# VH-VL binders against q9vpl3, part 413

Target 1, 224 residues: q9vpl3
Amino acid sequence: RGKINIQRPKAPHYERARVVAVTQPKYPELPKAKSCFKTRAERTQQQQENPYNEIIAREVRNWLDHSRLVAFFHLSSITADDIFRVRVQLHKQNLHLKSYGSKIIEQAVKNTRYEAIVPLFHSNHCIVFSPDPEKTAALLRIVRRVPQMVLLGGIVEETMLSRNQLVAYAQMPGLHAVQAQLVQTLSQAPGHLIQQLQAHQNSFVQVLDVHAKNQMNEETPKST

## First folded at step 14 (VH-VL)

Design dc23 (framework fv_anetumab)
Fold by OpenDDE, second read of step 15:
Structure dc23 (fold): chain C 224 residues (1-224), chain A 121 residues (1-121), chain B 111 residues (1-111)
Amino acid sequence: as target 1 above (224 residues)
Amino acid sequence: QVELVQSGAEVKKPGESLKISCKGSGYSFTDYWIGWVRQAPGKGLEWMGIIWPEDSFTRYSPSFQGQVTISADKSISTAYLQWSSLKASDTAMYYCARDYGIYESYYFDYWGQGTLVTVSS
Amino acid sequence: DIALTQPASVSGSPGQSITISCTGTSSDVGGDNYVSWYQQHPGKAPKLMIYEVSNRPSGVSNRFSGSKSGNTASLTISGLQAEDEADYYCSSYTSESTPYVFGGGTKLTVL
């Protein structure tokens, strides 16, 4: 009785091979156990499906759409008490300090004109909203109280501004003041222009008169 | 018109307490920082501190920290500078001034007339 | 300690242009644009002449101008007049803990 080589079993007879092939239990491919580890993307998607997050995202969008002034700040090791104090001061000026999670902000601004602000929210941050862009200077004066609030940039009249641009904007005289100055400047300009234009014309006429007089004097024949 | 009016000249002895005042008018007093600046006789300007009048938040120069107290009464648009115990070295002109700057820009656009404090034995 | 250095005195004749310098000890002095200048007549309070390096407040003569190069800010007075004789102080932002620093002052004499 030949030693059955268990390590290299002889290929079964054709008929046996066929029976074995047909009787091999086709184990349903174990459903690829969706690794319980929801990819960061799936977790983010599930978080997006939280009705509460959607509500907050809508709130953020509403603030963005109705605010003429939006300022973005980084918060560096600020206490809750300090935030509260500055919030009160800002509120007295009709400035509304809000803090939202980065994911909520991303959700809120996705596929909107505000999508460019997403990179500003990778760390602890707060947003100040105002219906009045003239309050930018007031905001920046109050923020001096809290060095932990670092200005990153803002939106004024639907225009995205860098930190420096926002500061520059706050330093500008009010639109009315600028308009008044412009009107004053424009009102003075025509007078000067007219004077200069008239001066040249008068000078030209004088030169012509002198020339005409000189020609008349040359045409008087000395009647000998 | 924006105006800061300070209290009159003071003559004191060493060890005495003193409180001088600065009243603001012609603007919203609570919307601007008020600073105090010292000028010793024949010397330059020295920043002492600033106050936010709305909630009396105060910052001091390190040189003046603990030496003076800056306060404000927003109901009467007045800022104060006070000493608990005067020294002869406190003899100087003291100015209050409004800070009109924003964020990192610090400058005084309006100044009080100054209060002369003389401390002599 | 961040210090601003000014010349002790500057002099000029009427009608001339003079410049007063203010030099910071550190490159961090005055952030790029936060220098102010004050005029002080004897026995009077300081008056703001220039803010943020080059801006003039309302009511300040256009004879006064400010500039900055590197760590040195400059106040230029053109068409010097007798009334310009005064002490001039520069100021700058340094830090959150010390937002104000003054120079030592420059006495301007009109000859």
Scores: ipSAE 0.858, ipTM 0.937, lowest interface PAE 0.5, mean pLDDT 87
Fold by ESMFold2-Fast, scan of step 14:
Structure dc23 (fold): chain C 224 residues (1-224), chain A 121 residues (1-121), chain B 111 residues (1-111)
Amino acid sequence: as target 1 above (224 residues)
Amino acid sequence: QVELVQSGAEVKKPGESLKISCKGSGYSFTDYWIGWVRQAPGKGLEWMGIIWPEDSFTRYSPSFQGQVTISADKSISTAYLQWSSLKASDTAMYYCARDYGIYESYYFDYWGQGTLVTVSS
Amino acid sequence: DIALTQPASVSGSPGQSITISCTGTSSDVGGDNYVSWYQQHPGKAPKLMIYEVSNRPSGVSNRFSGSKSGNTASLTISGLQAEDEADYYCSSYTSESTPYVFGGGTKLTVL
């Protein structure tokens, strides 16, 4: 439910701040370093992790582990009021709309069966989670209200599905067993499925890119 | 059972306002889109617009944008189609219908009985 | 306004099979399983006969079947009966801004 705030460290105690000020180098530093890296601190900083990312990555893993339905969307610019209205409607159906950064997704799915989904999240995205896969039809009817959300695919009962396969799943009436059989029948090699999901996303991005380039070639400034 | 019941026939003069209704029953009204379809005398079906009853989000056909207003009152499971100023060319049968489709699959599974609107001077 | 192309009329005798075509473009009829078919008797509301190209709602006779090839969808009625005499309309999704487009309609006469 929401993000955990990370409080920034307090400023050094007066005594420590005074010691830092007194020990600062006052002399010019020459000659040049022999390597491209000037200090060890500069090199080690490249490998530093944000502790906040691990906490949120754990939240993402928890959602993946406890959700029998996960749907992936590309998300275009949308107003805060519109996304809030949609989030409320989804929540009434036990559907939980979340947005996470690409690094957090990558960290969350590293060394898991879901690692192959990382490339889907290099552009603006959002994810809908639910413990109830029977709510897929409700999700896809509500999403018609939001043209800025474009379905890329999903995971149902731990099986990766393309956009068309997830839509087909949502259209199946019947018992849980019948829907589970459909999911098994529609399942494909992860590499091939991811390629299909990326192709849909890349085609959409290409259309947007061509449109943007055509507008720029007309020498009209693009609005934010 | 699912049922859509529309208001009765109307006879109006050009320039008059009109609001017709479509009441859904036998299902969760706010879980499905409601569409309006027009049929002029002796002509085919024309989609006019669609509404999401939960928040009254609407989308109109380009031919009907600005010509009519679609609204809904979810507390009484009723959708409406309204004209501010009728024209003789608005003479037609008007149907409401429930959309049962998913994502980009749009189709109407249940239809109202229709409301005949006659506009003459 | 974009409309799907249907023949104005078709006819058949009781017991025969007939087919009604519905032609669009690669982005509507040819795109995905977007096609639905409606039956309308004079003075009555339309009734859904086929959805998503080939699926039948409960209560629709198995004499009605749907298919598509390329940009053309087809409604086939086998074992024609007098009560099948009606107008038939196809419909397809086209875009987010125009999610419904109807064909011009086909009048079926049972001779």
Scores: ipSAE 0.746, ipTM 0.877, lowest interface PAE 1.0, mean pLDDT 81

Design dc24 (framework fv_anetumab)
Fold by ESMFold2-Fast, scan of step 14:
Structure dc24 (fold): chain C 224 residues (1-224), chain A 121 residues (1-121), chain B 111 residues (1-111)
Amino acid sequence: as target 1 above (224 residues)
Amino acid sequence: QVELVQSGAEVKKPGESLKISCKGSGYSFTDYWIGWVRQAPGKGLEWMGIIWPEDSFTRYSPSFQGQVTISADKSISTAYLQWSSLKASDTAMYYCARDYGIYESYYFDYWGQGTLVTVSS
Amino acid sequence: DIALTQPASVSGSPGQSITISCTGTSSDVGGDNYVSWYQQHPGKAPKLMIYEVSNRPSGVSNRFSGSKSGNTASLTISGLQAEDEADYYCSSYTSTSTPYVFGGGTKLTVL
């Protein structure tokens, strides 16, 4: 997974246009299967050899590579009107709700560090992508409005997080705030709880270290 | 500065209707859930329900479903709690509070000052 | 039957430590980090003291701490002071028909 360059992203022009087009009438010209949860064909489609799957798998890999936040959800039946309202609310926060078939997900993540997510998609599902990991809290507050969506886990700064770890990450607005909260909790928690928090501390510190290095790397080529 | 300001105390008779308000300021009103909590005289706190101000999606406690209506007007950053027909048992202090919780963790970080509702014959 | 179980009252002397328990089930207190604690002085609105079992909001004294073991959460107040005298309520998310539930409340008396 490559680091995201916020100022000069090297993402394909096509993907950039897709994100912008969500607020424009021409977005629906793109395959609806990529964004519509009511597509019966996508939800019940049988696996088959299809060049279309390879194209969409590449799109999924592009989203994974250019998103600093990826959240995975189980999705129960929902009306087109309800999912549209949620998608609009998410889009206002630079959160992009997508749905892909299990075979496409498998092809996208095969032989990558993300291969472990495949079992999450054996049932009805959807994924939310964002270049902004600070929007995790906004995402999870909005999703509470959608009883049909159940959080399974996610990826933040190339680090796979369980459901509980992603929720904990959402509570932490920055490096100093995270460290302050962990110090407070560790100094006052019982022994067994302290051990659990220390395990999570290593994961959170690693995530923040990746984020800090990503920011430094993006600042390095300050040319002009 | 985050603040929730509630409407003033009310004295009503059984059978009357009532609508009380809770105005949020100092934050983006549509980005957080608003909850309503009741406290009968000398009793503990009872959670009544919550509303998502962006689209007015509501969820109620079973004890209050059908007894009250929670609504919101995002254009004026105000949430409401209303009764079609008050009962003496509705006499209580009513609090609104901002829910800062993430996903399945509900917790209220800022509270209104409370609205005392007295229903007497 | 819906409320989480708290002792009705607890007392302590200045400088001592006291602990208030909050007992629920595996679908609320025992499920995950769902527990929060509120302090309420007479005639005042509740104030958030602890959220998600053990996290403390800014502005809350380090004397207040939270923990849990199984289906029981605990609020501990160290270095007890006169201004700590108040009612304390626990609350938790629940996966049942009510997404949120409060404890019955505990009256803390500083002797």
Scores: ipSAE 0.707, ipTM 0.847, lowest interface PAE 1.0, mean pLDDT 78

Design dc25 (framework fv_anetumab)
Fold by OpenDDE, second read of step 15:
Structure dc25 (fold): chain C 224 residues (1-224), chain A 121 residues (1-121), chain B 111 residues (1-111)
Amino acid sequence: as target 1 above (224 residues)
Amino acid sequence: QVELVQSGAEVKKPGESLKISCKGSGYSFTDYWIGWVRQAPGKGLEWMGIIWPEDSFTRYSPSFQGQVTISADKSISTAYLQWSSLKASDTAMYYCARDYGIYESYYFDYWGQGTLVTVSS
Amino acid sequence: DIALTQPASVSGSPGQSITISCTGTSSDVGGDNYVSWYQQHPGKAPKLMIYEVSNRPSGVSNRFSGSKSGNTASLTISGLQAEDEADYYCSSYTSSKTPYVFGGGTKLTVL
């Protein structure tokens, strides 16, 4: 009885091979167990499907759309108490301090004109909203209380501003003041121009008169 | 017009307490920081501290921390500087000033007339 | 400690232009643009002359101008007048803990 080589079994007889092939249980391919590890993308998508997140995202969008001043801050190791105190001070100036998750912000601004702000929200952050862009200076005075609030930039009158631009904006005289100054300057300009134009004309006339007088004096023949 | 009016000159002895005042007018008192600056006789200007009058949040210079107390009464648009126990070295002119700066820009645009404090035995 | 260094005194004749320097000990002295200048006459309170390196408040003569190069801020007074004789102090932002620092002051004499 030949030693059955268990390591290299002889190919079964054709008929046996056929029976084995037909009787091989076709185990349904185990459904590729969707690895319970939802990809970050799938988790993000599921989070997007949270009705609550959608509501908050809409709120954020509403604030963005109705605010003429939006300022973005990074928060560095700030206490809840400090935030509260600053919030109260800001509120007295009709400035509204809000904090949202980065994912909510992303959802809120996706496919909008505000999508460029997403990179600002990779860390702890807060947003200050105001209907009045003239409150930018007030905002920047109040935040001095909390060095942990670092200005990142903002939106003023639908224009995205860098940190430096926002500070510069706050330092500008109010539109009315600038307009008043402009009007004053413009009102003075014609007077000066007219004076200068008249001065030249007068000078020219004087020179002509002198010339005319000199010619008349030369034409008087000395009647010998 | 913006104006800061300080209390009159003070002559005190060492160990006595003192509170001097600075009243603001012509602007919203609670919307601007108020600072105190010391000037010893024949010396330069020294920043002491600042206060936010709305809620009396205060920040002191390290050199003056614990040496003086800055306070404010927003109801009468007045800031205060006080000592619990005066020293001869506290003899100086003291100025209050409004900070008009924003964010990291710190500067005083309006100043009080100053209060002379003389501490002599 | 961040310190601002000013010359003790400067002098000039009427009509001349003079410059007062303010030099910080650290490159961190005053974010690039946060230097102010004050004028103080004897027995009077300081008056703001320049803020944010080069800006003049309303009512300040255009004879006063400010500039900065590196860690040195400068106050220039053109067309020097007798009334300009005073002490001048520079100030700068340093840190959130110490937002104000003053220079030692410069006595300007008009000859």
Scores: ipSAE 0.867, ipTM 0.944, lowest interface PAE 0.5, mean pLDDT 87
Fold by ESMFold2-Fast, scan of step 14:
Structure dc25 (fold): chain C 224 residues (1-224), chain A 121 residues (1-121), chain B 111 residues (1-111)
Amino acid sequence: as target 1 above (224 residues)
Amino acid sequence: QVELVQSGAEVKKPGESLKISCKGSGYSFTDYWIGWVRQAPGKGLEWMGIIWPEDSFTRYSPSFQGQVTISADKSISTAYLQWSSLKASDTAMYYCARDYGIYESYYFDYWGQGTLVTVSS
Amino acid sequence: DIALTQPASVSGSPGQSITISCTGTSSDVGGDNYVSWYQQHPGKAPKLMIYEVSNRPSGVSNRFSGSKSGNTASLTISGLQAEDEADYYCSSYTSSKTPYVFGGGTKLTVL
């Protein structure tokens, strides 16, 4: 190589790129002049203000109450075909991929021990539910094909776990007693831990976004 | 119990097409990624790519993207590595391996015996 | 497309301990528990010796251990035996786009 480059990574190809992509606000392209019918965005907003929010929030509470495994993901732009294929594969493993609006999640977990997860859902997200916590490894192998899904954390046996704690749980030898002990050992004030980790991710993303923009400025003049 | 069995050695001429196979047994084939690793004569290991057999989703090393095609047929628990037009530089031992890794940890716990591909005029 | 750096060769005597290094960057070896180690005897397929930096598969001798400090992972073989003579390769996750890379390999000679 003859070209000078003082940056260590040539291109983002790990957590940094994923986290930056996940936190970048996705603003839908607006466009058309208004008429007697509403745009899709306006219909979606009206549906979110629908009095049926409590019915869907009840569905979310039901999933939380009957699932021994819940995994939270940030979801970047993904095609309908890709998400459908992933959902089908997960379903074969008794893993149920769901997406709910942030206000519905907030309403569902309000006044519960899981209220701390609300900040995880301020941007695009999805949740995987399962009655079978032994499927955590299967879940994490399947989502490897979906770089748009970034693991944020989860709940196993009603205990909130960080991203790293959930991955560690998935790596257990499959002994129920050992898994139960690990869940208890890993959990340290889980509600507060989840919020602290999300806050750290947001701060880290802010720093990475600034750095990435500075890197683009340094590279762009060379390219042209 | 777990076994990966690869197809036999191949001797080909430049420009010919080739498809080699890797059959998994003793486990649920669609539950694990399958990787392909190349080793040129007297050289080290090079990761070529990996496939998710359930839907044949692939990831390739930049060095091998466009040069080979990885595919799978889950109905017979077999993964494939294919060339449309072989070059002399494709002469190497090719291994398939099962990836037992979780999330961002990749590691190959079982390996096929290897398929030697020799490309000469 | 980056490679992990290993010494070309290492040697030791029976009963001694040797260490093989594997150096990468903060995004691969230094990032998390991404490192695995493989042993390859001449004419044979590689065998997994260590995964996720320090874990041993069943059937691998406890004489083999793995560790990591910063951007350098290490494979240590204690109580060196003649059958340990082989090529050793490290590997690591790098990114979701290019998830895997091998080191150049180290030839271990038992003197």
Scores: ipSAE 0.717, ipTM 0.859, lowest interface PAE 0.9, mean pLDDT 80

Design dc26 (framework fv_anetumab)
Fold by ESMFold2-Fast, scan of step 14:
Structure dc26 (fold): chain C 224 residues (1-224), chain A 121 residues (1-121), chain B 111 residues (1-111)
Amino acid sequence: as target 1 above (224 residues)
Amino acid sequence: QVELVQSGAEVKKPGESLKISCKGSGYSFTDYWIGWVRQAPGKGLEWMGIIWPEDSFTRYSPSFQGQVTISADKSISTAYLQWSSLKASDTAMYYCARDYGIYESYYFDYWGQGTLVTVSS
Amino acid sequence: DIALTQPASVSGSPGQSITISCTGTSSDVGGDNYVSWYQQHPGKAPKLMIYEVSNRPSGVSNRFSGSKSGNTASLTISGLQAEDEADYYCSSYTSSNNWYVFGGGTKLTVL
C-alpha cells in the first residue's frame, strides 16, 4: 500500500509541460513564414477601384487568339516620342506594340495554357502581336534600335518559345511546313521556359545597373 | 543578286571634308542594318557603326563617336560615311556591309568592295 | 584596342585540319550565339564563313566549322587547301555595351 500514482505522470515533468503551454504565445510563429498579405480592406478597395479590367483582359485574349506571333519584352524608361517612332515602324510591318498592366494580363491568361507567362510581367513590359509569324525577323531587327526593349520570349503558332528559340525561329525559311516543324522542335515545358526567361531578366537588370553606375561616376564634358 | 557598291578611291589633304557612299541593290534596303568597318593599312578590321536606313537611326563604336557621321538616303538605297575634317590617321580602307543579324546577332553577309581613303600632305 | 583575342598566326599542311581560337568574355563570346567568322584574302573584302557560332552560309565549304566552349570560340578548317591561306577574323556582339567587336585576326599559312 504505499501510494502509487498511476493516474498521473511524474509531477515535475507534467507541471513543466503545463507551464510551457500556458506561457507560450497565443499566436505561435509558423515554421515557413510567408510575405505580408494585404489587408481585407485593401483587397476590397483595390477590386472596387478597377471595375473595367475584364474589358481590357478580353482585348488581350482577342490579341492572343488572333495573333500567330506574340513577342514579350522588358521595357525600360523610354520617351513618348521614341516609343511612338518604334510603334510606327512596327505597324508598317503589321506588328502591333501594346502595353497592359500585369493584373490585366493575369486575368487574360488565367486558366489558359499561357498562364505560365504571368511572372514575366511583374516589371515594366510590352508585347508585340502579329497575325503573320514570318514577320519575326523584321520585328527582331527593328527592336535592335531600341535598347530599352529586351526580348524575353514569345508565342509562335500557339507554342511558347524562349528568347533563344524565338531568335532561332526568325532564321527559318518562309515555308510553312519547315516553320511548323521548327516550332515543334523548339517547344518548351512552361516551367523550363519561365526559368530561362527569368535568367534573361536578371541579366538585363545587371547590365542596366552597371550602365547607371558608370554614368554616375563619369564626368560629362559640357558643349554649347 | 544582292550587291553593295561603294564609291571610288579618294585622295585628300588633312582638314578637308569627305563623304563616301555605299549603294545597295537586289534586296529591300530599308529592311536591313548597314554597317561600316575600317581597316588601316596592314591592320585588322574595326567596327565603326551601323545605321537603320528606314529612319536613319545610328549607333557608333565609342572609338568613332564624334569622329564620323553615318547617314542614309532610302529613296536611292544609299548609305554614307562622312568626315567634317580629315586627319592623316583616317587613311584606311573603308567597307560597308549588310547586317543580316537577328536581334543580338551582328553579322555581315554581304560586303562592298571597299573605298580606299588616303589622307596626306 | 582589340576586344577579342586571336593568335597572330597559324599554319598547316595541305589535307590537315587546323583550329583558330577566339577568346572573349562572358558578355560576348561566352554569351549567346553571337560569334561570326570572316575570311579575307589580300586586297579583297572580307567574306562571311560562319555566323551565330556554328552556322554556315550558302556557298561556304563544309570543311569550315565553328564551335564554342565557355568564353572561347573556335573555327576549324579540315582538309586544308592552298586557297584557304588568308586572314581570319572572329567577331561578336557584346551584350554589356550593345556594340560589335572584331578579333585581332589570324594569318593562316598553308605550307
Scores: ipSAE 0.390, ipTM 0.651, lowest interface PAE 2.1, mean pLDDT 79

Design dc27 (framework fv_anetumab)
Fold by OpenDDE, second read of step 15:
Structure dc27 (fold): chain C 224 residues (1-224), chain A 121 residues (1-121), chain B 111 residues (1-111)
Amino acid sequence: as target 1 above (224 residues)
Amino acid sequence: QVELVQSGAEVKKPGESLKISCKGSGYSFTDYWIGWVRQAPGKGLEWMGIIWPEDSFTRYSPSFQGQVTISADKSISTAYLQWSSLKASDTAMYYCARDYGIYESYYFDYWGQGTLVTVSS
Amino acid sequence: DIALTQPASVSGSPGQSITISCTGTSSDVGGDNYVSWYQQHPGKAPKLMIYEVSNRPSGVSNRFSGSKSGNTASLTISGLQAEDEADYYCSSYTSSGTPYVFGGGTKLTVL
């Protein structure tokens, strides 16, 4: 009775080999152990799946959609107390200072018209929202007290503005003031026109009078 | 019309305390910075400091830090400049002025008439 | 120390145009567009004449104009009148923590 060599079993008969090949359990390839190191992308995706982050992102979007004035600031080393004081001052002017994480902002503005603001949020930032674009000057006066708040730009009436453009906008006279000036200028225009028209007519009449006088003087016969 | 009206001329001795006032009218007093500017006799203009009247936040020139106190009472639209102990060198005209500038633009668009302070022994 | 330098005095005849210069000693003087000019008559408070280099407040004569080139701001008064005789001060923003710096002033005499 030949010692069954357990270490090198004889190749099974062809038919048995076929059966064994067909009956071999196809173990699903163990999902390649997702390396415990979630890629930055996976971590970001998991963070995006936080219901809380979604809620905050919606809030941000809501602020963006309902604000006529949005200003973006970089925050350097600023104390919580300083931020609070500025927040209070801004609030008195119906300006709302908010701070959000960069990831939340990215999530909020993804596939929206505001996507261009994402590069502004690489560090500590705050956003000021207002329903009134006329408060831009007030905002920029208040933030003077905190040099650590650096203006980066903003959105006014759905238009993205650079820092310089936002400052320039704030310096413009209000629409009403401009309209008033326009009306004043327009009201003066007819007066000037009338004066100019009258000046020409008067000049013409003067020339005619001179001509008439000269003709009368020529018709006076020298009575010899 | 925007106006800043300052208190009258003061004659004091060295060591005395003094508080002069600047009352704003014709605008929202709490929405603009108020500055103080010194002008010694025959000399130029010197910025002393500014105040945000709403919460009395103040900034001083380094030259005047600790030498004077700037304050405000928003209930009566008045800013103050005060000394605890006057010196002969404090003899000057003092102006308050409204800062109309925004962000990095600093300029005074309306000025008080000035308060002459004379400190003589 | 951040300083604005002005000429001590300038003079001109009626009807002439004169220019007063204001030069910053450092690049930190005058953010590119934040120079103001003040007129002061003897015994009177200063009056804002120009803000942000070239802007005139309401009520200021169009004879006054401002410009800037490099580190030098200029106030130009055209059609000089006797009433223009006064001291003129420039002011600028500084990034060094002192938001206000005044020039030394220029006495304008109308001859």
Scores: ipSAE 0.861, ipTM 0.939, lowest interface PAE 0.5, mean pLDDT 87
Fold by ESMFold2-Fast, scan of step 14:
Structure dc27 (fold): chain C 224 residues (1-224), chain A 121 residues (1-121), chain B 111 residues (1-111)
Amino acid sequence: as target 1 above (224 residues)
Amino acid sequence: QVELVQSGAEVKKPGESLKISCKGSGYSFTDYWIGWVRQAPGKGLEWMGIIWPEDSFTRYSPSFQGQVTISADKSISTAYLQWSSLKASDTAMYYCARDYGIYESYYFDYWGQGTLVTVSS
Amino acid sequence: DIALTQPASVSGSPGQSITISCTGTSSDVGGDNYVSWYQQHPGKAPKLMIYEVSNRPSGVSNRFSGSKSGNTASLTISGLQAEDEADYYCSSYTSSGTPYVFGGGTKLTVL
């Protein structure tokens, strides 16, 4: 409950203000100058039109940036109980099943390196995120129980993989660390490739030093 | 070491019920599908179905759907194959096996020793 | 199709090489790398010899190799030994109905 009091100006102040207002020059605004341009206020208002979408888009971008495994699925009609059971099982493996509208996905990835995924989301879809690429095999075994989820592809260590490539990656026995290093080298900017080459040179020098020391120790006769 | 140990041989009469078991050890039982394979005397291998032990989701071969029930108890790492009413044509060796495959790749890397089921009057 | 087509029997002598074929359709063998091979000695459970067309599990001799061309997969055993005498089954994922199907089996005799 609130009560609003309206106060009126006193007559002497009103009379002086009125005289001043009448004597001030006024410039008529031309009808042809009707703005077809957005004003600063209109631009600010447009930025506020979809604050929810931008917040969710930032969340999607955060998931993409902080996940080493991202898998994309087409999702057909599925019961709430069935998807809940799958989501719980995935969560136990640090796999996070998310669904977002196509416009939110487009907004999240527009003008980013992830823009190429947009066509995958023009139909019913879901995405699984994980910080752990070693969980790809667990993911693909779990989703086998969900015929409504059809694998479209994914991103592993910032590299886009087709459906078949992602399945092949998941089947690699004990080679994940080596493959991740190769994938990182191939997907990185030229500057990072130089860093990888330098690291290999340093490792080679270290190996040579150890070998040389071992050779000298073997060749040097032990005299007492 | 991964091992699947099946229950012993059974001799039954037509119309009787039967439940045979397959116990997994040496691995995380709920992380892999368990399949059942039938082999009639002197015949080849027939895939019956699979189960996801984490939630007991099953998928059957059309030839065996409605003929058998596959179930699992993850608390004791055991899968089961069950008949409500046996027929003489159910006489066969039954194998359980761990499916190590991923997505659309199915293959059984470890097999149980088999349970011989004989149904005769 | 519930069964993949294999020859009923094949024979060879010690030290020779033999090949067992497994023929299916574009929905199974001809699809992706779906083919596996199992060895079964009389009275024993099957043993996985090859998975995903050409991969060998740990402990399987490199005398065993797998390949495929079109709708036909092949298991090749080189340097045949007496202990290779067994039944061999191919298997594949199938997109037509059931997700898994076996071949009819091939009896290998080492003479």
Scores: ipSAE 0.757, ipTM 0.884, lowest interface PAE 0.9, mean pLDDT 80

